# VHH binders against p49116, part 11

Target 1, 238 residues: p49116
Amino acid sequence: EGPLLSDTHVTFKLTMPSPMPEYLNVHYICESASRLLFLSMHWARSIPAFQALGQDCNTSLVRACWNELFTLGLAQCAQVMSLSTILAAIVNHLQNSIQEDKLSGDRIKQVMEHIWKLQEFCNSMAKLDIDGYEYAYLKAIVLFSPDHPGLTSTSQIEKFQEKAQMELQDYVQKTYSEDTYRLARILVRLPALRLMSSNITEELFFTGLIGNVSIDSIIPYILKMETAEYNGQITGAS
Short names: E, the ipSAE of ESMFold2; O, the ipSAE of OpenDDE; V2, 0.75 times the mean of E and O plus 0.25 times the DockQ between their complexes.

## First folded at step 26 (VHH; framework vhh_brivekimig_d4)

Design d50 (at its last read DockQ between E and O 0.55; V2 from the best seeds 0.00; counts 0 for: pae E 4.6 > 2)
Fold by OpenDDE, look of step 26:
Structure d50 (fold): chain B 238 residues (1-238), chain A 119 residues (1-119)
Amino acid sequence: as target 1 above (238 residues)
Amino acid sequence: EVQLVESGGGVVQPGGSLRLSCAASGFTFSSYAMSWVRQAPGKGPEWVSVIRGSGDDTLYADSVKGRFTISRDNSKNTLYLQMNSLRPEDTALYYCARGYPLFGRFDYSSQGTLVTVSS
């Protein structure tokens, strides 16, 4: 068997909506997030091992880990996205809701903590200076997590996860031979992803565009979309 | 120039049905997903449904799922929305849109067609 990931899976280029508005409104934020979500999901789809699991298993897997994948994507694309600015804008929008007394104190705290966790995670990844290969393998490790409820083919998923881990190890050993503990430092960041609420993420990043449609419900649809179709939509090609 | 012209709106009683149409021109219709968006008085736009360019896949907002059906005829450059079991809360201006609302940028008509559900 060949490697789980190839060099083609390392490329993860997010194209932001243009132009950037002076004021980052909900639409811009949601559009940006949607593009990242799409990119993340189609990245997963491009992995042969992922395809080998079958459509049903694929869908279930993505449903289980989309928030983690998305968050890793945010970290990886933080600079291109101006994530700090986006998050600040989200907070500002949230402040408006607070002033209008639309949220409970508990909910406000929960949302603010989530934003904080998200920012801290991304900052931590930046401090580690994670490269494209490492991100790819981390995403694979997250994607092929066998411990989600309701998954089929868990043994195969686990095998893929192990393969991702091994390839990451090999890469780090080869590329960062002088840093003996780099692998450990990288992997120890993954648990933070599990502490983040998918519901809150969805609310913060996707409410403006999707409306009363859940990310869960659109995942199968996105997974069936062609990349060319997506590209055509964002470029406005007629 | 992209042109989208909606029709089929009207007044209907709760439980009634309407069929909306959207005539599209100015682009290769079959190459684009098409969506319906609605805006109720005093509310922001709400995405209703989307259909892929080929017509082989559809998605609906939870609020209309099971009641509305989106379809298209690529030979006629026309998008449709069959609305059954209409409710007062479905009252809105309905707009035809080119593209996926999910992606944030889509073209839609400035006119829309008014659907009023009332007793």
Scores: ipSAE 0.362, ipTM 0.717, lowest interface PAE 1.9, mean pLDDT 90
Fold by ESMFold2, look of step 26:
Structure d50 (fold): chain B 238 residues (1-238), chain A 119 residues (1-119)
Amino acid sequence: as target 1 above (238 residues)
Amino acid sequence: EVQLVESGGGVVQPGGSLRLSCAASGFTFSSYAMSWVRQAPGKGPEWVSVIRGSGDDTLYADSVKGRFTISRDNSKNTLYLQMNSLRPEDTALYYCARGYPLFGRFDYSSQGTLVTVSS
């Protein structure tokens, strides 16, 4: 049963909508986030171990972890996305909403704390200089989590997670042999992902979806989305 | 060149029915999911329903579930929306769009056909 991931799973190339507008808006942020979400879910779909779990299990697994995969993607692609600029635009929008009495104080506090935690997570990952191989294995560890309620095949999922952990350990030991504690430093970052709220992530990044479509409800369709559909929507016909 | 042309709008009484059509050209219709979207006066667009390219999966907004049925005929490159048990709050400009509601907006959409539910 060969390695869990191949070199093709290390490549994670996010293409941003062009051109970047002079003033960031809800539609640009939502297009950018939607591309990252699609890339993350199709990354998961491309893994043979994920394919082996069957379609109902696949959907349940992605529903359980999509926000964690998305957050890892934000950290990995922070430079390409100009994430700090996007978050600043969101904060400015929230401040304007306060001035216009459009949001409750408690909700604004929750959202600002979430933004702070997201910034802290991304900064900590950048400080550790986590590479593309490490990100791929971290995403696999998050994806194959057997702890989520309602999952079937949890024994098989746990086996795949253990394989991802072993492959990460082997990679770090080989590549960073002089940094004895690198694996531990990397792994200690994962619990922060469980602090990320999926409904706040939707409010921050997916406000521009047409209607009130939740990510949870659309996940089966994202997983089934064909290459032609993806390419057509990401290039935008205009 | 992708083109979507809708038809079938009009005025109906509450409880009535209408069937909307959307003719597609300029692309391989069966390879793309298709959506219906509506926009009520003074409101932003509201996604109504989506159907997968093969026609095997559908999803509906809660506000229309059980009353509206999306379908497609891939041999005729045509998308349909059967609207039953219409209510005054269904009054809107209805248009078809290619794709899912992801990506901030659809890559192609039609101009729209007005549906008015009133006596």
Scores: ipSAE 0.252, ipTM 0.600, lowest interface PAE 4.3, mean pLDDT 85
ESMFold2 (binder alone), look of step 26: mean pLDDT 81; pTM 0.818
ESMFold2, fold request of step 32: ipSAE 0.240, 0.156, 0.104; ipTM 0.582, 0.537, 0.532
ESMFold2 (binder alone), fold request of step 32: mean pLDDT 82, 81, 82; pTM 0.817, 0.823, 0.820
OpenDDE, fold request of step 32: ipSAE 0.273, 0.083, 0.169; ipTM 0.661, 0.527, 0.579
ESMFold2, last read: ipSAE 0.164, 0.044, 0.212; ipTM 0.527, 0.439, 0.558
ESMFold2 (binder alone), last read: mean pLDDT 82, 82, 81; pTM 0.812, 0.818, 0.814
OpenDDE, last read: ipSAE 0.297, 0.247, 0.075; ipTM 0.681, 0.645, 0.519

## First folded at step 27 (VHH; framework vhh_brivekimig_d4)

Design d51 (at its last look DockQ between E and O 0.40; V2 from the best seeds 0.00; counts 0 for: pae E 7.5 > 2)
Fold by ESMFold2, look of step 27:
Structure d51 (fold): chain B 238 residues (1-238), chain A 119 residues (1-119)
Amino acid sequence: as target 1 above (238 residues)
Amino acid sequence: EVQLVESGGGVVQPGGSLRLSCAASGFTFSSYAMSWVRQAPGKGPEWVSIIRGSGDDTLYADSVKGRFTISRDNSKNTLYLQMNSLRPEDTALYYCARGYPLFGRFDYSSQGTLVTVSS
């Protein structure tokens, strides 16, 4: 019982790999994206309502929404990640692939359309000046979405989503009392997240993974991994 | 120098079992997660399973869940894969590897051990 989120769930600080390479490369992009993914899933793991759903439901829920949660994280952390610079470099690389005839024109078109939609989403969120509390509630609304195929416990998930929506409404009304339409402007951005392809997100940000491992196949492992274990494996401290 | 040497492969009929071993040297074995990766002829590598350094947590690809069991003996620096209920699609060259596939730290032997499932 109580609020769905506390102030501890508002903190969302992404730390980038150091040093920034002179030239952007697949490994730097993949490490940066992996840090955001880890942060996003551990944010979800920290929520008491999420914990109450049980391990199997937690895994199913995150598998269903990881791309949307990741995309909100990209928007929130776009400046820290230098996301505009990363996307520009990817576009230039794709243009070179056309010159070298390495990719089909249809695939390149799909990837370019995805990049454009991602950029437009992030710009729209920046234009609205979405704050950390609003991002936390938006992520909760996305996380507790009951309409994904294959979920169990959908009635309880729906109740948690309704609670997140109510708490966002209360927050916006109290904090932005002079802006009558702020909540509506924020909420109309959410449908764009369903247009994001998890396959293309993996291609853009996670190409550095070994083999044909998909993000949804490693989610149970990420949810079990402790932050100290992650830091020891990623930083290469020895 | 990290060194991983696989053994235990062979020819087996569908429904049969094999146990693969991987002898590790050149690093502190108990400090690293270890994985099995396989590569079927003419295909790219496919991750199979991972086990934490302590041995207390495992993860499997959906294609092998319930049939394969990863384990390790840190006193012998050895990684194992017990493969039961083998199918023709399990035919591949099997490699052991050090690290996590998500984080780009994934070392493997170039040799591997061949598993062939056929009548």
Scores: ipSAE 0.013, ipTM 0.374, lowest interface PAE 7.5, mean pLDDT 82
Fold by OpenDDE, look of step 27:
Structure d51 (fold): chain B 238 residues (1-238), chain A 119 residues (1-119)
Amino acid sequence: as target 1 above (238 residues)
Amino acid sequence: EVQLVESGGGVVQPGGSLRLSCAASGFTFSSYAMSWVRQAPGKGPEWVSIIRGSGDDTLYADSVKGRFTISRDNSKNTLYLQMNSLRPEDTALYYCARGYPLFGRFDYSSQGTLVTVSS
């Protein structure tokens, strides 16, 4: 009956690929996004409550919310990632596709609107000056969402979500006691995450994947992967 | 220097089988996930399969799932791909890759081994 999250869950350090290319190519973007995805999923995996749900439930849960977790991660890591630059690069790459008539007008509109929504969301979070604890709790609230179809143990998931909400409330009350509406301002941002298409996010950030591989299909593999193993390999350790 | 040398390619009829091997050197083999990647004529590279360093977890592209089996022998620094029920669309140059080609971080050989599936 301890807390849902500990101080260890507040740490969320993204390491960008090195070296940074002069021109942000598709591979750099994809690798950066992948690192964030891995970090997000392994963060989830580090939560005892998440572990308690079992592998099958965990997989289903992450499959349902990976886009929201990823987006929160983008917001949290926006400075380290130079997200604005990445998004600009993505737009530039899309221009090439547009010139080649590979996209319909409607699709172009959808994609551009999605990019706009991502940027606006991240900007809004920056304006709110969300701290590491608040991000951790927000991610937990998003992670432990019982309202996704096909989930098992929904009652337990709901309890964890409530616990996350309560802990966030307590934290905000203690840390930002003079700002009585901070909690509300923070939570009201969450619905924006549900309005974002996971498919478009996947197309924008993960186009550099070799072959036609969906994030959905690789989630079980990522969740089983050891963090140390992945980190060692991406840094070139042998 | 990282070296990856593929072997085992050849010409087979549809429904046939082949077993590819990749000899690895120049790094701690067991510390790295390994993948197979293939490139068909006129097409871009396609990820086929990946296996973790320990060998205890694998993943396959949908196009090969149920037909191909990736495995490794860390004592021999060797990666394997057992290909069963081969199809003409499996025709490609097959490369061994170190790391995570799925996520844009990997090394692969420049040679590959050619697999041709034809009647």
Scores: ipSAE 0.496, ipTM 0.780, lowest interface PAE 1.3, mean pLDDT 91
ESMFold2 (binder alone), look of step 27: mean pLDDT 82; pTM 0.827

Design d52 (at its last look DockQ between E and O 0.26; V2 from the best seeds 0.00; counts 0 for: pae E 6.0 > 2)
Fold by ESMFold2, look of step 27:
Structure d52 (fold): chain B 238 residues (1-238), chain A 119 residues (1-119)
Amino acid sequence: as target 1 above (238 residues)
Amino acid sequence: EVQLVESGGGVVQPGGSLRLSCAASGFTFSSYAMSWVRQAPGKGPEWVSLIRGSGDDTLYADSVKGRFTISRDNSKNTLYLQMNSLRPEDTALYYCARSYPLFGRFDYSSQGTLVTVSS
């Protein structure tokens, strides 16, 4: 009955670890990415429609789409994160891995192609100057995707996705009334998210987070984490 | 002053079982996720398992899933690791650690307890 998202769901404030180290390193990259992951999953948790689906459905839904939400977060926060600098450091590391025989050439090719796709996606979103409301609705469309295998309650999920699409349309038409094609230009960027590999995202941003445990396995932990527990980890991480 | 003291290590044959304990003091134990981390001779540290401060959530490395069980008793400030179906590759020095899973960090403040699996 009410709107899917309120103004409180538009706020997406990422804070970076301080101070920024003299040299970018794996630990700074991992901490920065973990903050974005927490913010993204707690953004999803805060949505009443998401809460209405129930705990098991919530976990399944986030497991299916966490990489797409994370990638939208990277694009939205690319400037704050200095993402281009982080990706350049990762590329340099990968080139050294070939020289030291640490990874196969085929794997490095896959990872480099993924980095190029990520850079292109972020550049296209920046070129379109996507605002915070538009990002919030795009994230909701991605979150409430009924198409992922293994989901339950797909009819209700589909109805929430349709609601997100309608609210995005209404927002764009009202706010950008002189830009007839803006909605179409925004929506055609979403299919690229399905091409992003969760496995490679973990390798790029989450190496060493928890041994050989995937982000998929940590999701229930993050969804249950309270703000006080998270803040305690930030202060205790130093 | 944070103190973690491991115990319960020893020599056991393949297929055997062993239970490790970690006594914690100097911090609010129930507020921290805790992990077991192991280090085999000549190798780097390997994370084994994690348990949330409340005790409600656990995580395991693939190499130990189904064989090891982590638990905690917050009233006794004690962390446990039940190790079943032990294999020679489980031979290592086992440490307990405060964990910061979102930041990929562990605080080690102890000497560990040695587990040797040999026939």
Scores: ipSAE 0.062, ipTM 0.519, lowest interface PAE 6.0, mean pLDDT 85
Fold by OpenDDE, look of step 27:
Structure d52 (fold): chain B 238 residues (1-238), chain A 119 residues (1-119)
Amino acid sequence: as target 1 above (238 residues)
Amino acid sequence: EVQLVESGGGVVQPGGSLRLSCAASGFTFSSYAMSWVRQAPGKGPEWVSLIRGSGDDTLYADSVKGRFTISRDNSKNTLYLQMNSLRPEDTALYYCARSYPLFGRFDYSSQGTLVTVSS
C-alpha cells in the first residue's frame, strides 16, 4: 500500500475574489471563506483513501471536521487572505450589530473570544512556520478522525489517521532532523481546533449565504461538485 | 428582469406528496444551474436540491435524498420538485434560486411557496 498523501496533495492555492474592495464587506468575506471551504473539501476529495470510504462516510467526515479543516486553511492561507484585515472587518461589522442590540452580552463575549482564538491559532501556526507538507498531513489527521459521533468505518478511518501521523513523523524527522521536538510542537496545536465552535465560525464567515444556508446542508453538494464548474462560477461563466 | 415564481405548495398529510413548480424568466434558463431552498419556521434556510443547466446531474441534501426529485423543462423555463413521503419536518417555505448554493452566486431570490405537512 502506497503513502496516504502525495506531493500533489501538498499544493493548496487559494484564489481570492477580485477586485478587493476598499472596505471589506460581508460579501467579500463570505466569498473568500466559501472559496477556502471549497478548496479544503476538494482537497480532501482528492485523497485516494478518502475516496475509498464512500460518499456517505465522506460526507459524515467532512460534516464533522469542516470547521477544523477550514481553520487550518485560514492559518495556511492567512497571508494571501489578509486574514488579520478580514477579522478586523468582521469585528467592525459585529460592533454595528451590537449597537443595534441584536446580541446578548454573553453572546458577544463568546463571539469575541472565538475571534481571538482564531487569531491566536493562526499566529501560533505562523510562529511555528508550518510548511505545506506539514499542513497537508495535519489536515489529513484532522480529516481522518474516528472519534466523531455517528461515523461508519471507524476502524478504517483510524488506520488512515495513523498513516497520516506516521508520514508526518517521517517527514519532520527527515526535513527537520535538528529539531527534535518539532513534531510534538506541531501536534499539540491540534486540540485548539476542537475548542472552536463551528456555529460561531459559520456565523462569522458565512452569514452572507443566501438565507443563511447552513454549511452542513451544502457539504454533500460541494463534495459532488466538479472543480470546473466551480471555476466557471467564480469567473461568471455558466 | 430576472423573475422566479414558485407554485404548488399546500397542506398535506404525512406520507403525502406534492409537486412544486418554478417559472423562470428574464434569463437563459438552460444556461444556469437551479436550486431549491427551504426555510422552516424559526430556522435558517436549508439547501434542498440542485440540477445542472443541462438537467443531466442532480444533487440532494441528505435530508431529502430518496424522497425528493428535482427536474427541469428547459423548453418551458420551468423547474420542478417532486416531493414524496413528506414529513412534518419538511414543513417550510420553498423557493427556487438560480445558480449554485455558494455565497455570492445567487442573482435572485424568489418569494417561495409554503408547504405544510401536518396530520
Scores: ipSAE 0.300, ipTM 0.667, lowest interface PAE 1.9, mean pLDDT 90
ESMFold2 (binder alone), look of step 27: mean pLDDT 82; pTM 0.830

## First folded at step 28 (VHH; framework vhh_brivekimig_d4)

Design d53 (at its last look DockQ between E and O 0.40; V2 from the best seeds 0.00; counts 0 for: pae E 7.1 > 2)
Fold by ESMFold2, look of step 28:
Structure d53 (fold): chain B 238 residues (1-238), chain A 119 residues (1-119)
Amino acid sequence: as target 1 above (238 residues)
Amino acid sequence: EVQLVESGGGVVQPGGSLRLSCAASGFTFSSYAMHWVRQAPGKGPEWVSVIRGSGDDTLYADSVKGRFTISRDNSKNTLYLQMNSLRPEDTALYYCARGYPLFGRFDYSSQGTLVTVSS
């Protein structure tokens, strides 16, 4: 009944911490990434189909796909958050960790490969000039993935995913009617998201002030937070 | 003026217990989520736990889950942290804070009480 997403779900405005420091540091990167995570989780929470699945299913879905949603968010917001500059700062930090003998060579190789994959994903999305409607539907397809281990209600999740796919198809056909293969080119990008390691994403973006807590463990709390609570306590002062 | 004053720190052997308190004043305590944060010597702040204003929902860092219990008494404007099965790595300055940014930034925090776990 009704469309899966409305125009309110297309708006995805990330605001960066202010004032911007003269140099990027772990605190600025973590705050920036946390704002994107919050925005992504509250975007998911606002979808009526997501709400209809119930709280336990909602938490399980987001635990399964948060890294994919976050990565889509990085690609969508890459310019506003200066993602290339953030990744360069992280690479410099990794080089210092080698000099201080804090990381093994195997770990550094894993992390550098992940950074390269992330850059390639973001570049491929920018080359396709993915618009806000397309991002919203791609996020919905990723969110309503029934094939993650440990999920319940998979038949209903699959129906919502199919609806997101159909609405994306309709949008692309109407908006890009002269580009016969645009939908296929967009959809072929999604498997790359499963190559992104949530463990490495946490290491890249969520070190420092988040401590030892995993993103997986804080998801229920983020899903319960009101936007006014978050904005009034933190973003209003920066 | 918002004030948060904690107490209850001390020295305890591994496996022991302590209970921390945080007295709040200057705001409607029951309307705010409250947090415990710790900072070990030479490390940055580490978020420990949160409890919603009503007291109904709690969340814990993985490193303390199952061993620590956050609670509050809204009639006394007091936040608590019951720490059981303490380990040497729990040694830190513990402070309470109002608000929960995902990245550990708070609008008000206490000065901290030292917990030392040693043989």
Scores: ipSAE 0.013, ipTM 0.386, lowest interface PAE 7.1, mean pLDDT 83
Fold by OpenDDE, look of step 28:
Parts: sequence; structure tokens; C-alpha cells
Structure d53 (fold): chain B 238 residues (1-238), chain A 119 residues (1-119)
Amino acid sequence: as target 1 above (238 residues)
Amino acid sequence: EVQLVESGGGVVQPGGSLRLSCAASGFTFSSYAMHWVRQAPGKGPEWVSVIRGSGDDTLYADSVKGRFTISRDNSKNTLYLQMNSLRPEDTALYYCARGYPLFGRFDYSSQGTLVTVSS
């Protein structure tokens, strides 16, 4: 068997909606987040090992880890997205919508703490100066996590995760040979992803969805969607 | 100019059936995913269903799954929604939408077609 990832899996280019509005409205935030989610899922689809697990297992994996993948994507694309500005806008929108009779103090606290955790995580990744290869392997490690409930083919998933870890180790050793503890510093950041609520992430970034559509419910559809099809829709081709 | 015109709404009893149509013009119909969205009185918009441009894939909201069927005829630039086993809670203005409401980018009609389910 060849390597888990190739150079093609390192590329992770997010295209933001254009033009950027002066005021970051809910739609702009939602579209930006949706593009990132699509990109992340498409990235997963591009991995041969992922395809080898089959559609049902693929869907289950993505449902289990989409929040973690999304968060890593936010960190990786933070500069291109102007994430700090987006988060500020989200906070502003949240504050404007807060009503004492609809949102409990505890819930407000949870949401604000989540935003804080997200900011801290992204800042920590920036401080580590994580490169594209490292992000790719970290995403693979997160994707091929065998410890989620209800998964099939857990032995294969575990093998793929181990392979991702080994390839990351080899890459770091080769590229950052003078920094003997870089791998450990990078991997120790992953537990922070598990502390973040997918429900709160969905509320913050995907509020612009029509109705009661959940990310969980649309994942199978997104996984079937072709990149060319999506691009054709956003370019406005008639 | 993009135009979407819904039709087929009406008053039906619980358990009844209706078929909605949406006539599209002003764009390459087959190149776009199409959606149905509904809005009940006093409630916000609710996503109902989507069909790919090719018609080879569909998705439904849990509230209508097993009862509603989305389809399209690209040769006629028309979108359809077959609604069976209608319930009072299905009462709403129904809109067809172009693009991806799921991603916050879509076009829809300002008119809609009214579906009323009552005994």
C-alpha cells in the first residue's frame, strides 16, 4: 500500500464569497462556513483510504468528526476568512438577539465560552505556525478516529489513523529536524477539538440555514455533491 | 430575468394529496439544484426538499420524508412536489427556490402557492 496522503491532499484553498460586504450579515457568514464545510468534506472524499471504507462508514465518520474537521479548517483558513472579524460579527449578532426570556444565562455562558475556546485554539495553531502538510495529517488523524460510537470497520479506521500519525512523524522529523518536540506540541492540541460542541458550532456559523436543517442531516447529500456542480452554482452561470 | 412561478396549491382534507408545480425561466434550469421551501403562518421559513440539476439525487426534511416526492422535468423547465398524506401542519405557503438555500445562496419567488390542510 502507498502513503495515506499525497501532495494533492495538502492543497486546501478556500474561496470566500465575493464581494465582501461592509457589514458581515448572517448570510455571508453562513455561506462562508458552508464553503469551508464543503471543502473539508470534499477533501475527505479525495483520500483513497476514505473511499475504501464505503459510503455508509464514510457518512458515519464525517457525522462524528465534522465539527473537528471544520474547526481545523477554520484555523487553517483563519487569515483568508478574516476569522477574527467573522467571530466579532457573530458575537454582535448574538448580543443583538439575546432576550432574557428566550436564552438562559447558562446558555449565553456556554456560547461565549465556545467562542473563546475556538479563538484560543486558532490562535494556538497560528503560534505554532502549522504548515499545510501538518494540517493535512492532523485532519486525517481526526477523520480516521476509531473511538466514535456506532462505527463499522473500526480496525481499518485505526490502521489508517496510525498510518496518518506515522507519516506526520516522518514529515516533521524530516522537515523540522532541529525541533525534536514539534510533533508532541502539535498532537497535544487535538484534545481541544473534542471539547467543542458541534451544536454550538452549528448555531454560530450556520444560523442562516433555512428552517430546521441540521448539518448532520445534509452530510450525506454534501458527500454526494460534485465540486464542479457546486462551483457552477456559485458562479452564477446561466 | 430569473422567474419562478408556483402553482397547484389549494384546500384539502387531512390525508389528501396535492401536486405542486414550479415553472422556471431566465436561466439554464438543468444546471441548478432546485428546492422547495414553505412558510407556515406565524413561523419562519422551513426547508422541505432538494433535487439535483440532473434529477438523480434528492433529499427531504424529516417532517415530510416518506410523504412528499420532489421531481423535475428539465425539458419543460418545471419542478414538481407530490404531496401525499397531507397533515394540518403542512399548511403553508410553498416556494420553489434556485441554488442552495442550504449554503445561504438562493433565489425564490415572492408569490408562492398556498396549501391549506383542514377538516
Scores: ipSAE 0.129, ipTM 0.558, lowest interface PAE 3.1, mean pLDDT 89
ESMFold2 (binder alone), look of step 28: mean pLDDT 82; pTM 0.826

Design d54 (at its last look DockQ between E and O 0.50; V2 from the best seeds 0.00; counts 0 for: pae E 7.7 > 2)
Fold by ESMFold2, look of step 28:
Structure d54 (fold): chain B 238 residues (1-238), chain A 119 residues (1-119)
Amino acid sequence: as target 1 above (238 residues)
Amino acid sequence: EVQLVESGGGVVQPGGSLRLSCAASGFTFSRYAMSWVRQAPGKGPEWVSVIRGSGDDTLYADSVKGRFTISRDNSKNTLYLQMNSLRPEDTALYYCARGYPLFGRFDYSSQGTLVTVSS
């Protein structure tokens, strides 16, 4: 019935908001992160296997894994979005939160450790020189994770994950035939994604949301968007 | 050219009701989610509610759940907000917006319509 992913799923082009402000601020960071989130949701929604699971299963699956997909997107787009510069601006905003007594010292330590782990993850992916095909399959493996609580259709989800793993294996063996351990090195990095906190990701990248609505609560609406709305959110165009 | 025109604001007593309207033109209204956003004097914008293009799914800010109802009439290209049990803290300039301004961006907004809950 064909491959799990096609070449259209390999292209993952993030366009940054323009003009770039003289000083990065919470609105620029939130718009940049929103574009990546919407791009990631569009990517997931475009996969025929995902479409076959049905709308309720789609919503449950994305709620369970959106932070992992977002984190893979950050790693993939780190150069385009100047992620290190964005993280530095976030650290400065954390300092303002200390002065305003909005965050405890223990919370700040948690957030700083999360930032360090995110940087380590992105650096490790860059050192492996993960290509666009590999990122697409890694995202699919993360998306079709059958072991999240509350999921339905777990047998079908598991079959799609196994297909993603097989296609990644075939791609790596064909493209990197001289490196017997490349697949293993890549896959060993994925468990760290489950340890990334969606709550902290929201604090780092989505502080500028109007109404302070959590990403988890808006995912059903993002997945139901009409195509024109979706494209407008991804590019910022209206 | 996208055009959104709000109306229906005014002065109302606490506990009262108002119905806001937003006339849309310049785009295929039924293909877009529509939102209400409000801004109280001297405060930042606050997202209020969103409704799907089809009209079948809605989301509300906690501050207005159970009191406000968003709706749309795709045959008239019109968005509505029914506001019941109004409180002084609901006093604000209310805007409609195309899409999902939950991420701090308005697709379009012009004048808005002022709602004052007083006396």
Scores: ipSAE 0.016, ipTM 0.415, lowest interface PAE 7.7, mean pLDDT 83
Fold by OpenDDE, look of step 28:
Structure d54 (fold): chain B 238 residues (1-238), chain A 119 residues (1-119)
Amino acid sequence: as target 1 above (238 residues)
Amino acid sequence: EVQLVESGGGVVQPGGSLRLSCAASGFTFSRYAMSWVRQAPGKGPEWVSVIRGSGDDTLYADSVKGRFTISRDNSKNTLYLQMNSLRPEDTALYYCARGYPLFGRFDYSSQGTLVTVSS
């Protein structure tokens, strides 16, 4: 079989909502996050190996790792998104809730720690100067994780993960030959993703969505959508 | 100009049925997903259902799943919501919306149609 990823999978361009408001409101944050989520899921869908696993297994994989993929996407798109500004806005909104005494002290602590972890992770990735190829392979490694509960075809998933890891190794060796420990430095960042709560991420970025809909519940729907269909919706073409 | 006009609301007893309609104009109807959103008194807006432009896929909120059916007729630029087994908690102003409220981008009407479920 050919490589797991091709050059087409390296491209990861997020288009932000327009126009940008004077102050970042909840709707702008939610729309931006939703676009990133969509982009991440459709990126996964574009991988032939992912398609080969079948719809049920695909859905289960994405449900298990969407938070990690989303977080990697945040790191990769941090500049385009003005992530620091978004996070500041989220904190500001959270403070309003705190003032209204709607959150327990423990919950406040959990949320603030999550924001801190997210910032630190993105900063660490920026310091490493991760390129598009490396991000693509890291996302693939995260996507094809066989250790999530309830997965089928775990042997095949593991093979795909190994393939992603090998291709990343080859890429780093060729591109960064003078940096002997670059691969190790990159891979040791992945455990940080598993320390982040999907529930808190959902609360921070998706609270402004209309209705009480979980990300888990909409994942199958997003995976069935065509990219062209979604793009048509956001451009407002009549 | 995008126009969405809802109709079909009314008063029904628990267990009853209603069918809502939304007439759309001012855009290519078949190119857009359409949604229903409702707002109960004293509560924030709640997403109810969405249907893709082609009509080949639908999604429902858990609160209405199995009871409500969203459909569309692209030849008539009309969106429908069949509501069966209505409950008092379904009482709300129902709005037709263009796009995906789930993804933060949508247009909805300013009027809505009122559905009241009471014994």
Scores: ipSAE 0.353, ipTM 0.707, lowest interface PAE 1.9, mean pLDDT 90
ESMFold2 (binder alone), look of step 28: mean pLDDT 81; pTM 0.813

